# VH-VL binders against Nuclear factor of activated T-cells, cytoplasmic 1 (NFATC1): the designs that were tried, part 5

Target 1, 183 residues: Nuclear factor of activated T-cells, cytoplasmic 1 (NFATC1), of Bos taurus (Bovine) (p98201r389to571)
Amino acid sequence: PSLPALDWQLPSHSGPYELRIEVQPKSHHRAHYETEGSRGAVKASAGGHPSVQLHGYVESEPLTLQLFIGTADDRLLRPHAFYQVHRITGKTVSTASHEAVVCSTKVLEIPLLPENNMRATIDCAGILKLRNSDIELRKGETDIGRKNTRVRLVFRVHIPQPNGRTLSLQVASNPIECSQRSA

## First folded at step 3 (VH-VL)

Design g49 (from b2 with light chain S92H L94Y; framework fv_becotatug)
Fold by ESMFold2-Fast, scan of step 3:
Structure g49 (fold): chain C 183 residues (1-183), chain A 120 residues (1-120), chain B 107 residues (1-107)
Amino acid sequence: as target 1 above (183 residues)
Amino acid sequence: QVQLQESGPGLVKPSETLSLTCTVSGGSISSYYVHWVRQAPGKGLEWLGVIYYSGSTDYNTPFTSRLTISVDTSKNQFSLKLSSVTAADTAVYYCARGYRYDWSGYFDYWGQGTLVTVSS
Amino acid sequence: EIVLTQSPDFQSVTPKEKVTITCRASQSIGSSIHWYQQKPDQSPKLLIKYASQSFSGIPSRFSGSGSGTDFTLTINSLEAEDAATYYCHQSHSYPYTFGQGTKLEIK
């Protein structure tokens, strides 16, 4: 089956299902360029990391939670032209993940496991700032300014239905400011 | 339906690079996570690593510096290279499929396995 | 890394007997355990996924159970063709790990 394009608007709830961000990310995260050292994973305001849960799913089969970096200030939620999700790995990271690329957008795939009540802790996701040359080459963007430094974490889940169709849900986080803190 | 088959040299000299290919048929390669698993003669199974349809990889810690897994989508082939081999790398090497769309952690289809002996 | 310990290592069994193989994880892995059968000179074959779900085409005499740290593979009535080594495998976290194997021989 074909999955919805990343710029399609999807509900966060349908029928018995609801995809919910249980713990929001901090409102600020210092993004890094590919050539810089990693800034680590996105954190939650109270410490720890964001968490996402799918409610209403009673099957025993795991599902895949997709995460990409979306726009915060655009009229419609879509993949961000200037920021990409970056997979964080290491001894302290508890949540498995892998990277995919969909139409030039990096997507992080994370398991939703029934044994964890379909709840994932997002300790595996950082935010990468694309260079101006990459942005212009990839997107044809000409309006590169300081105004476009806010992002959202966008989560999707695709739930197979008995009729062979797929039900897709999406939820977006509160905005995250990714610009460098002024001195 | 779905078939995986390993191929490559059966004999590799110590300090050289072991190079194997897994050819997949049936189904779309974009639906595959391909894992490599090895088994020393008379011993158990050891997971080496995985490659996702995106080309991203994860490796088991003892192999991180020596192991490279890659994919060639035009040939429907996955490749494994293990550098600086020793006699301890003598094993049957398997490629095995994980199914992407359900976050499959199980291996539903396996290749036949290919024996690689590391000897001078 | 998560260590999986199987019991027994070896068992010689009479046909038609009920056989149980256990797999114990060093930490909780929910239901992320899978069972494989390997006959001599053959590749492993998936029997049970996610602790209790039978893979397609697998005989009904095979079943799995358990959660957390303790898992069991059951063969309700052993057939001669079931002589093989059985492995558990966890997919809770990387690196993926296997148990050491349980070899079943027919008397």
Scores: ipSAE 0.006, ipTM 0.538, lowest interface PAE 10.0, mean pLDDT 84

Design g51 (from b2 with light chain S91Y; framework fv_becotatug)
Fold by ESMFold2-Fast, scan of step 3:
Formats: structure tokens, sequence, C-alpha cells
Structure g51 (fold): chain C 183 residues (1-183), chain A 120 residues (1-120), chain B 107 residues (1-107)
């Protein structure tokens, strides 16, 4: 099936299903530039890392959770022009993931496994800040992003239905401030 | 019909790089996640790492600084490079297939394994 | 990392006996366990996936059960060809890990 565009508005709850962020990210994360070393994965306010769970899914097949960086201050949620998700690997990471690109937006794909109650710990995601020239080339924008430093983590899941259609759900996190200054 | 076959030198000197290739036949390489697993003589299985269809990789913690897994889709080949080897790296090395679109992590097909001895 | 501990390490068994191999995880892994058989000088072979589902072509005498932290592989009537080392394997979290193995020999 063809999947909804990333700027298409989707519900977090439909029929028996609900996609829910069980543990929110902390309100500040220092994003890195592509030439810098990674700032590590986004952390949770309660300690540890954000977690996401799909409720109401009772099938035995795994699903894929998609994660991208969305806008915080726009009227409609859409992919952020200035920030991309960055895949984190290594000793501190327990969650498998891989990167995909959808219409120039980096998307992190993460398993939702029935054997783990369709719950994922998001310990594999950092935030990358794009350079000014990349932003202008991609969007034709003249604003260099001086005031646009807040993002949301946007999660999607696409659930195959018995009738052959796909039901898509989306949930967005609380806003995260990505400026160079720590809170 | 799907077959995986490891190849590479059977003897590597200490401090050098161990380099192995896994060739996949009977299916498209883009349908596979490929894992590398090793087994020291008389010991159990040890997972080394995986390469996903996207080219993303995950490595087991002891190996993150010296292990590289890569893919050449045009040749239907996966490669493993392990640098700075010691006698502790002497083992039979296996490549194993996980299916793309299936996060389940089971290894349905394995190569025959290739013994690599690290010795001067 | 999740540690998988198998029991027993070794067992010598008579043909036609029922054999039980256990695998204990250091933390809950749901049903994220697979079982492999490895005969001498051969590659491992998938037997059971998702704790209890048989892989294609595997004899019905092999079965798996368990969830959470305790898992069992059962061979209900051992055949001579079942002399091998058996491994459990988890994929609940990175790094993926194997148990230390259980070696079965036939008397």
Amino acid sequence: as target 1 above (183 residues)
Amino acid sequence: QVQLQESGPGLVKPSETLSLTCTVSGGSISSYYVHWVRQAPGKGLEWLGVIYYSGSTDYNTPFTSRLTISVDTSKNQFSLKLSSVTAADTAVYYCARGYRYDWSGYFDYWGQGTLVTVSS
Amino acid sequence: EIVLTQSPDFQSVTPKEKVTITCRASQSIGSSIHWYQQKPDQSPKLLIKYASQSFSGIPSRFSGSGSGTDFTLTINSLEAEDAATYYCHQYSSLPYTFGQGTKLEIK
C-alpha cells in the first residue's frame, strides 16, 4: 500500500487502536551539526529514554514504528525544515533501528514487536541540525532558522487491515528546545 | 534455494585486519538483513552484528571500535572487517540471514562457516 | 545485556526418552526467543521461533514453550540424529545474545 505524506494529519486513536507516548522526552536536547560529534540520544524527563506503545493490536505480526522530527510552532504538524532525526548506535542502545528517507526527510524505523507488548524504548534517536544552505536549497526559504529551534518527535504506525487497507496512526511528543543553550 | 557462503583467508596475523565476504545466492540481497555470528573452538555462539537493508548497522559492544559490516548490492555480497585481531578472535565465522520486513530476528539460513585462525 | 543461561550443560540420553532443555533470561523478554540445533562440524539450524512456533521441515517431536524469563525446548522422543548442541537466542534487545549451549549425546 501507499503511505500518507508526512505532512498529512493523522489521528493517534482509531477503533480499537491507540498509539501513545508512554514516557515523554525532556523539554531540552542539544542538537548537533553534521560536522560535530553526536550529542547522544534524546532522554526522558523521568530518566532513561522516551517510550512509545501501540495499544489494541492483538495480531502476531510485528509492525514498524516510524520516527521523524516535526514542527512545534507551526499551525499544522509537518516535517521540520531545520532538524532531522539522527540514528544513535553503540553501547548505550538496546533498540534496533535503521534509517529511511521519505521526500528528503530522514525517518528512523523501529520495531514494534507483539512479544514486547508493542512497546519500543526510543534510545536510538538523536537530533541533527541542518546547515543554512541545505535549508534554502530544499525549501526555498529565506529565514535562516534563528527563531525556529523547537521540535517534536513524531511517531507513526501503519496497521494492515483485513480488508486490504492500511490504518495509519500518528502521535507527537511535547515540544523540545534544541538551541545551543542548556536549560 | 537460498544459500550463503563465507570466504576469506583462514590465517590472519595478530594486529592485522580479518576480512571475510558472504555471498548470497537464490534471492535478492535487498530482501535480507545479514548477521555475523562467530564460535570460538569448543565454545558457544556469539553475535557480532547486523546490517539492515538500508545499510544501517548495529554491532555487539566488545566490537564497536574495530568491526565494520558492509554490503555491495551489485555483487550480492556482505563483508565483515575486524581490525587489530588477537588470538581471542580465532573462531568459525558465520553469516546468517534475517528476513527484511521481519523484525523477529531469527536466522533462517546460515552459511557453512569459515575457520579463521589468528596466529603468527 | 541480556544473559541467557541454559540447563543442563550436557546430558547423555537413551533413544526414545523425553528430553527437556531450559533457558533462563536475566530479564523479561516476552516470547522473543528462538532455538537452534548445531550438529558437529555443521552450521546451526533454526528449530523453533517465537518461543513455540516450529520452523518449516522440523520434526514434530521438537516443541518449545515459555514466556517472560523461563523457556523450554522439549524433544518428546529422542532419535539418534538428535545428538547435537542446542542454543537459545534472544532478540528482545541489543546486543542479541545466545545461551551457552546444551550438548546432547546418545547412549
Scores: ipSAE 0.593, ipTM 0.844, lowest interface PAE 2.2, mean pLDDT 87

Design g52 (from b2 with light chain S91W; framework fv_becotatug)
Fold by ESMFold2-Fast, scan of step 3:
Structure g52 (fold): chain C 183 residues (1-183), chain A 120 residues (1-120), chain B 107 residues (1-107)
Amino acid sequence: as target 1 above (183 residues)
Amino acid sequence: QVQLQESGPGLVKPSETLSLTCTVSGGSISSYYVHWVRQAPGKGLEWLGVIYYSGSTDYNTPFTSRLTISVDTSKNQFSLKLSSVTAADTAVYYCARGYRYDWSGYFDYWGQGTLVTVSS
Amino acid sequence: EIVLTQSPDFQSVTPKEKVTITCRASQSIGSSIHWYQQKPDQSPKLLIKYASQSFSGIPSRFSGSGSGTDFTLTINSLEAEDAATYYCHQWSSLPYTFGQGTKLEIK
């Protein structure tokens, strides 16, 4: 089966299912260039890390939660041209993940396990700013980071249906300011 | 039937890099999660790390700075490299397959294990 | 990290006896526990997955139960071939961990 393109608009609930961000990320995250080797995961305002849960799923099979960095200030939600998700590993990370690339967009894949009530703690994701040279290599990209410093965390899940089709859900976080400027 | 077999030098000097291979036979390696587990003489099992089908890795905390797990598709092999070894790294090393790409987490096939002794 | 504590560490048992091995997790892990058997000088072998599901080809005398923090492996009628060390294993969160092991000897 084919999965929706990352710029396709999807609902956060359908039928018995709802994909919800239970704990929102902080409104600010200091993004680094890839050459700076950022080690910081996105944090939640109350401490800890964002969490996402799929409600209404009663099957015993695990699902995969996809995370990518999306636009905050566009009319339509789409992959951000200037920022990418960055996989964080190490002693502070308890959530398994791996990195995939979909049409030049980095996507982090994270398990949703029935044993954890289909809830994932997002302690494995940081945000990196692409280099200006990399942005300019993309077709039509000429506004290098000037006004595009806000992002959203975009989560997707694809739920196999009994009829052989796939039901896809998406939810986006509150906007996150990623500028590296001092106030 | 799928089979895993570890190989590598049985003796490594302190401060050197321990290098092991896990050879897979009987099937394609493209959808495997492969874990490395070790067991010191007379002790229990200790999880070292995993390589996912995508090539991403996760390592147990004590090994993060000195452990590398990789895959060589042309040889049907997974490898483990552990740098800066000490006598505490003396153990039987196992590779084990995580059951297919589905986040299931159980180890259905194990290699027979290979003993590595760290001594000068 | 999630610590798994097994009891007993060691037990000497008579054939046909019922044996119970427990595994306690330091945090709730749902059903994310697997059990392995390791005979001397052999690799571990999967017995029970997801707390209570028998792996294919495993004798029916082996069973698992429990959820949350308390898990049990039961051997209903011990056979001589069951002399081994048994390990519980959790995969609920990184790093994945094993219990310290329970060694069974046959009298």
Scores: ipSAE 0.493, ipTM 0.810, lowest interface PAE 2.5, mean pLDDT 86

Design g53 (from b2 with light chain S91H; framework fv_becotatug)
Fold by ESMFold2-Fast, scan of step 3:
Structure g53 (fold): chain C 183 residues (1-183), chain A 120 residues (1-120), chain B 107 residues (1-107)
Amino acid sequence: as target 1 above (183 residues)
Amino acid sequence: QVQLQESGPGLVKPSETLSLTCTVSGGSISSYYVHWVRQAPGKGLEWLGVIYYSGSTDYNTPFTSRLTISVDTSKNQFSLKLSSVTAADTAVYYCARGYRYDWSGYFDYWGQGTLVTVSS
Amino acid sequence: EIVLTQSPDFQSVTPKEKVTITCRASQSIGSSIHWYQQKPDQSPKLLIKYASQSFSGIPSRFSGSGSGTDFTLTINSLEAEDAATYYCHQHSSLPYTFGQGTKLEIK
């Protein structure tokens, strides 16, 4: 079955389940451009990296945590037109991930493992600033949106139910300022 | 049934690039993760890296700067390229299959292995 | 990286003997351990996944147990065909690692 569209509003808590950001990202992250080298993964203000946990899940099967970059200042949370999640790999990364593309939005898929208490450390995610001005914008987006340099990390999980349906949860981080300009 | 088969040159000169191919038959290439593992003569198994069904890759730390794993879906082939080889890269190289949906790293099917000797 | 240490490195075993191979992880990995058998000049073969789940077609004399840091592969009654090197493998975190191997020889 089809999963909810990325601009569909979803709860963070339903029934026995809650998807929670246990460690928030820093309020500032320098995004890199498509043609330059990566600036590394988003960090947490206490050091280390953000972490996300699904509470209330007692099954033995792993789930997939989805991460995309969403808007911070829009009335509705939706995929950001000018920022994309960027997959980080290398020496400092311990968390597996892979990229998917959903309706032109990059989505990182990250394991939620029962062995790790359904908790993921997000050490694999950077933020990419799109430079191509010919990129298709979301319907109704204005020039004001082009100056919006604040984003949220948006996490989703889709939980198969005994009745064959899927229960979807979403949680968004505190806003992150991504501009390259010095303070 | 699913089968994996490695192929490559057998002998590679120091400083050159080792190129190996893993051919998959009996199943869709988009259904699983493919890992590369090597084994030096008389030694244990060493994980090199993985390519996920999306084309994303993860590499073991000592190989990050010189290892590339890629996939050609039209040929059902996975490739491993290891640059700047030395005698320490002499080993039997295996490709192995992981599961797509469970994020498990267990390897349910392995290729037969191909011996690569690095010498001048 | 997570280091897996196997014991023993080598054992010479009489047929029908019960054999126990231990794998110790340098940090907790839950149940994310898998066991492989490798015969000379052959590729490894999966025996046990997730510490205790038998892979399809594996003889019932093979079993696995453990969680956290200490894991065990047991061969309840050794047969001549079980002469091989056995490896544990973790997928709890990158990079994935193997134990150094345990070689079993039949007397």
Scores: ipSAE 0.441, ipTM 0.802, lowest interface PAE 3.0, mean pLDDT 86

Design g54 (from b2 with light chain L94W; framework fv_becotatug)
Fold by ESMFold2-Fast, scan of step 3:
Structure g54 (fold): chain C 183 residues (1-183), chain A 120 residues (1-120), chain B 107 residues (1-107)
Amino acid sequence: as target 1 above (183 residues)
Amino acid sequence: QVQLQESGPGLVKPSETLSLTCTVSGGSISSYYVHWVRQAPGKGLEWLGVIYYSGSTDYNTPFTSRLTISVDTSKNQFSLKLSSVTAADTAVYYCARGYRYDWSGYFDYWGQGTLVTVSS
Amino acid sequence: EIVLTQSPDFQSVTPKEKVTITCRASQSIGSSIHWYQQKPDQSPKLLIKYASQSFSGIPSRFSGSGSGTDFTLTINSLEAEDAATYYCHQSSSWPYTFGQGTKLEIK
C-alpha cells in the first residue's frame, strides 16, 4: 500500500473509524526561526496541550499519528510554504516522537497506543518559520512572510486493513496565528 | 517477498570504525523503519538503533556517541557506522524491518546477519 | 529502560510435551510484547506479536498470552524442529529491549 500525497484530501471518518481533535490548539502560537531560540510546544487554550484520538479502532496494535503544518486560508488544505513542524524534546515532554521528511515537508510521527485509548497528547510539537530567502529560493513564493502567518495542525493516521490495503484518515485543527506578536 | 541483506567487512581492527550496509528489496522503504540489532557469540539480542527512510534516527543510550545510522533512498540501502570498536563489539549484526503504521516495530523480516570480528 | 526477564534460561524437553516460557517486564507494557524463535546459525523469526497474535505461517501449536508485566509463550505439543532459543521483545518504549533468551533442547 502506497501513502496518499500530503495535499490529497482525506476524510476524518470512514466506516467504524473517526480521527478527532479532542482538544484544539490555542489560536496563537509564536513560531521561531532556526537561528533563534525555541518557542516551545503548541499549547491549548485552557493550558496543557492539544490532544488527538482515533475512535473505533479496537485492535491491539499501536498506530502512527502523523502531524504536519498545513495551510489555513487556501481552498485546498496543503503543506504550508512558510512553516514546518518542529520536534520538541525535554524533561517535561511526555509524548515520544520522530521527525520525518516527505517531499520537503517535515512530518512528526507520534504513537497512538491502545493502552492510552488511541489518544495522544501533542506536547512534542512546535512550529518553525522558514526564512524568507529559503521560501523565495526553494518555492518561488511571491507572498513573503507578513500576510501568510496562519496555519493548521494536520493529523493523519494510516490503518492497515484485512485485505492488505491501508485506510487513511486526516483531520485539521482550527487556524493558528503564528506571527511574532502573538499575545 | 521482502528481503534484507547485510554486507560489510568481516574483520575490523580495534579503535577503527565498523561500517555495514543493509540492502532492502521487495517493498517500499517508506512503509517501515529499519532497525539494527546485534548478537555477540553465544549471547542474546541487543537493539542498537532505528532509522526511518527520511533519515530520522534513534539510538540505544550506550551507543549514542559511537553510532551513526544513515539511509541512501536511491539505492534502498541503510548503513551502520560504529566508531572506536573494541573486542566487545564482536557480534553478528542484523538489520530488521519494523512496520511504520503499527508504530511499535515488531520485526517481521530480518537479514541473514553478518559476523564482524574485532581483532588485530 | 524496560528490563525483560525470561524463565527458564534452559529446558530439556521430550517431544509432544507442553512447554511454557515466561517473560516478565520491569514495568507495565500493555500488550507490546513479541516473541521470536532463533535456531543455530539463523536469524530470529517472528512467532507472536502483541502478546497473543499469531504471525502468518506459524504453526498453531504456538500461542501467546498475558498483559501488563507478565507474558507467556506456550508450545502446546513440542516437535523436534522447535529446538531453538526463544526471545521476548518489548516495543512499548525506546530503547527496545529483549529478554535474555530461553534455550529449548529435545531429549
Scores: ipSAE 0.007, ipTM 0.560, lowest interface PAE 8.9, mean pLDDT 84

Design g55 (from b2 with light chain L94F; framework fv_becotatug)
Fold by ESMFold2-Fast, scan of step 3:
Structure g55 (fold): chain C 183 residues (1-183), chain A 120 residues (1-120), chain B 107 residues (1-107)
Amino acid sequence: as target 1 above (183 residues)
Amino acid sequence: QVQLQESGPGLVKPSETLSLTCTVSGGSISSYYVHWVRQAPGKGLEWLGVIYYSGSTDYNTPFTSRLTISVDTSKNQFSLKLSSVTAADTAVYYCARGYRYDWSGYFDYWGQGTLVTVSS
Amino acid sequence: EIVLTQSPDFQSVTPKEKVTITCRASQSIGSSIHWYQQKPDQSPKLLIKYASQSFSGIPSRFSGSGSGTDFTLTINSLEAEDAATYYCHQSSSFPYTFGQGTKLEIK
């Protein structure tokens, strides 16, 4: 089965299911350029890291939570032209993840495990700011990119249904300011 | 049936790079997490690292500066390179499978292991 | 890193005896513990996954239990073919770690 395009609008709840961000990210995170050292994983305002849980799922099979960096628009949530998710690894990271690429957007795949009550701690995700040359080659939106420094973390889950179809849910975080001057 | 088989030189000199290959048959590497585990003679198992279907890797901390795991999808092979070896790197090296779609943390298929001796 | 400590290190056992091997984690790992059997000159073989789930083809005399920090592998009635080293393995966090191993010998 084909999955919805990343700019397709999806609900956060449907039938018995709800995908919910239980712990929101901090409102500010300094993104890094590829040429800079990593700025570490996105943190939560209460300390620790954001967490996401799928409610209403009673099956024993694991699911995959997808994470990408989206726009902080009021009208249309879509992949951000100027920021990408960056996989963070190391001994302080407890959550497994892989990177995938979907239509030039980097997507982080994270397990939702029944033994963890379908809850994931997002300690494996940083935010990378793309170079202006890469943006120009890919999107041609240089003026907007210099001004547009707010992002959302966008989470998706695809739930196989008994009839062979897939039910897709999406939830987006509160906006995060990623300006290089936002200490 | 999916099988994993390690190969490489049985003897490597100190300070050189140890290079091993894991060949997968009967399946696609892209459907599995592939782990490398080693075992020094008479000792226990030690996890070295993993490569995911995306090509992303995680390495155990003591090996981060010396270890590279890579994949060649055209040959159905992954490679392990461990630089600056010493006698402490003498071990049987295994590649082992985690099934990608189940997010399995266990290793269901193992290669036979290949003994690498680091000696002059 | 999560340290797994097995006990005993070594046990010499009589056929048909019940054997218990324990694995203790330095912090809670839920049910993310897996058990392997390794015979001399052979690769490890998966016995039990996620603390209590038997892998396919494994004899019913093998069972696993526990959660959090304390885990047990039980062989209800030891057979001669069970002489091997047994390892626990945690997949709760990176780096993945193994216990030091428990060697069982038949008397």
Scores: ipSAE 0.022, ipTM 0.605, lowest interface PAE 7.0, mean pLDDT 85

Design g57 (from b2 with light chain Y96R; framework fv_becotatug)
Fold by ESMFold2-Fast, scan of step 3:
Structure g57 (fold): chain C 183 residues (1-183), chain A 120 residues (1-120), chain B 107 residues (1-107)
Amino acid sequence: as target 1 above (183 residues)
Amino acid sequence: QVQLQESGPGLVKPSETLSLTCTVSGGSISSYYVHWVRQAPGKGLEWLGVIYYSGSTDYNTPFTSRLTISVDTSKNQFSLKLSSVTAADTAVYYCARGYRYDWSGYFDYWGQGTLVTVSS
Amino acid sequence: EIVLTQSPDFQSVTPKEKVTITCRASQSIGSSIHWYQQKPDQSPKLLIKYASQSFSGIPSRFSGSGSGTDFTLTINSLEAEDAATYYCHQSSSLPRTFGQGTKLEIK
């Protein structure tokens, strides 16, 4: 079966399972534009980087954790029109990842490994601000709240069930302010 | 069955760019990742980097400024380019496959390796 | 980066003896260790994945064990064809790293 659309609302817990953000991102992250140098990975206020864990999963097969940038101030959580996840690589990154694209939204795919207790450290994710021309081309969004600079990190996992169905969970972080200047 | 085969020039001059190709047959390109590993004469294995089926790459720190791994999906070929080579880059270069479906990090199939000598 | 240290560096063994090769990680890697055999002038060949799982077609005399930081590759009854260098490899974090290798010679 096909996976739920990115604007589909999903629970963070179901049956024995719970997808939980164990370490939240800092409330502010300076996003970069495509023409700028990368601003590095999203950090946690406790030091280090955000972490996510799937609880209740007792199987031996790895799963894939999906990460995309979602809205903070909309009634319904959906992919953000102005910001995309950006894959960070380099000396300080220890977590493997790759980018996929789902309906024009960048999604970062990260392993959840049983040997790591289904926990991932998110040291591989930055935030990219889309160019105004690209936003308008994608959605015809000429006059939509361009001052909307708050995002959430949205995590999903899809768990195969014994009956052949897939159980999907989603959790969203606390809001992150991405404006270029701190107040 | 899956086969990997490296190809490229056996001799490269110092300061030039080393270019190698890995051709994969017998498997779906979307079902695996391709890693590059090298081995200097008489020495151990050294991981260089990986390209995921999405085209994303990860490189080992000493090589980040010199190394480019790319994929040509129409030819089922992966390429490695290493710029500004020196005698220290003399090694047998291998491409190796990693599984996709289970995020497995093991290398199940390896190419036969190609010796690259850096000398004037 | 995670450093893998193998022991011994070299061992000369008589046929049919039991051989143990160890690999120690500088930090916990769960079960994300894989073992390869490399014969002279040949490519490495996967023997054991995820500490203890035999790869298809590998003789039953090869087995692996361990978790966390300490891992062992065992050859229960050494054959002449087992003369090779053996490497451990971790996939827990980037960059991927290999042990320095253990060379086995048959007397």
Scores: ipSAE 0.372, ipTM 0.785, lowest interface PAE 3.3, mean pLDDT 87

Design g58 (from b2 with light chain Q27E S93D; framework fv_becotatug)
Fold by ESMFold2-Fast, scan of step 3:
Structure g58 (fold): chain C 183 residues (1-183), chain A 120 residues (1-120), chain B 107 residues (1-107)
Amino acid sequence: as target 1 above (183 residues)
Amino acid sequence: QVQLQESGPGLVKPSETLSLTCTVSGGSISSYYVHWVRQAPGKGLEWLGVIYYSGSTDYNTPFTSRLTISVDTSKNQFSLKLSSVTAADTAVYYCARGYRYDWSGYFDYWGQGTLVTVSS
Amino acid sequence: EIVLTQSPDFQSVTPKEKVTITCRASESIGSSIHWYQQKPDQSPKLLIKYASQSFSGIPSRFSGSGSGTDFTLTINSLEAEDAATYYCHQSSDLPYTFGQGTKLEIK
């Protein structure tokens, strides 16, 4: 079965399952540019880092949590034209991740492990701001005369079903302001 | 017990700016998001916008050019300014708290509401 | 924007009867639906969050269910104090939107 396109609208809850952001990201994160050194990972509003958990899954098989940067101000949730997720690695990062590209959108793949109660701490994700001259604008994106500087973290999980189908869930964070203005 | 209380002039002339404040007591304003919702007489609820503890805002589409939501941490209050008002802006205006951590999408506490009439 | 459609718009109910209010979303919103009660001349009050989770202090006669596009608020045994307008609210996407409301009156 094919996986849904990244601009496809998906539920966060279906049957016994719910994908939930247990700890939200803080409302402001200074994104880094490609010409800059890497900034740190997105932090949580309570300190630490965001966390995501899949509830209702009782199987022993690990799943993969996908993370990409989505729109905040658009009517439909879709991949952001100006921002991409950036994989953060280093001695202080506890959560393993792998970077993939889906239709020009960077996606982090993060394990959801039964031994961790299907919960992941998102300490491996930063936000990259694309250069204006290099931005690939999707047809239909609006230029409202102001820079679109707000994003959401978008999480997906694909759950294999006994009938051979795949059940896909998605949850988006609260908006995050990525502008250079001081907090 | 957390309480929210709206205040403002009650009467605003057409073309002027409507200015309301929401004062929070019984808790710190740094621990939640504040939404503004209005209700025209005999009508349903309409979401206007939200301000996050960082000062960032999101507004409903028809209000983007007219609406400003701000916070004054020193006064423990939030403000709503709506410019170029018309009779269609006559409504009860509520401020409401969003739960900041896990599920901030619901409004757990609401102010009493303040009626704003737009007339000459 | 996501449109929420409630039914019925109005219902006159005898005390102790079971009442069902439905909310249908124009697109899938998962479990991101919340229910509020508004009594005359009062502010809305949160009853149920994320489709089925009761808010603290809410009587057990109120319950919620549903996922995707179809959601239901149930009042198992209506009391006189339940005369109010009930609203569903989605937080799946901006702008946040409300249903048009369901008004319950006691006979």
Scores: ipSAE 0.000, ipTM 0.448, lowest interface PAE 17.4, mean pLDDT 82

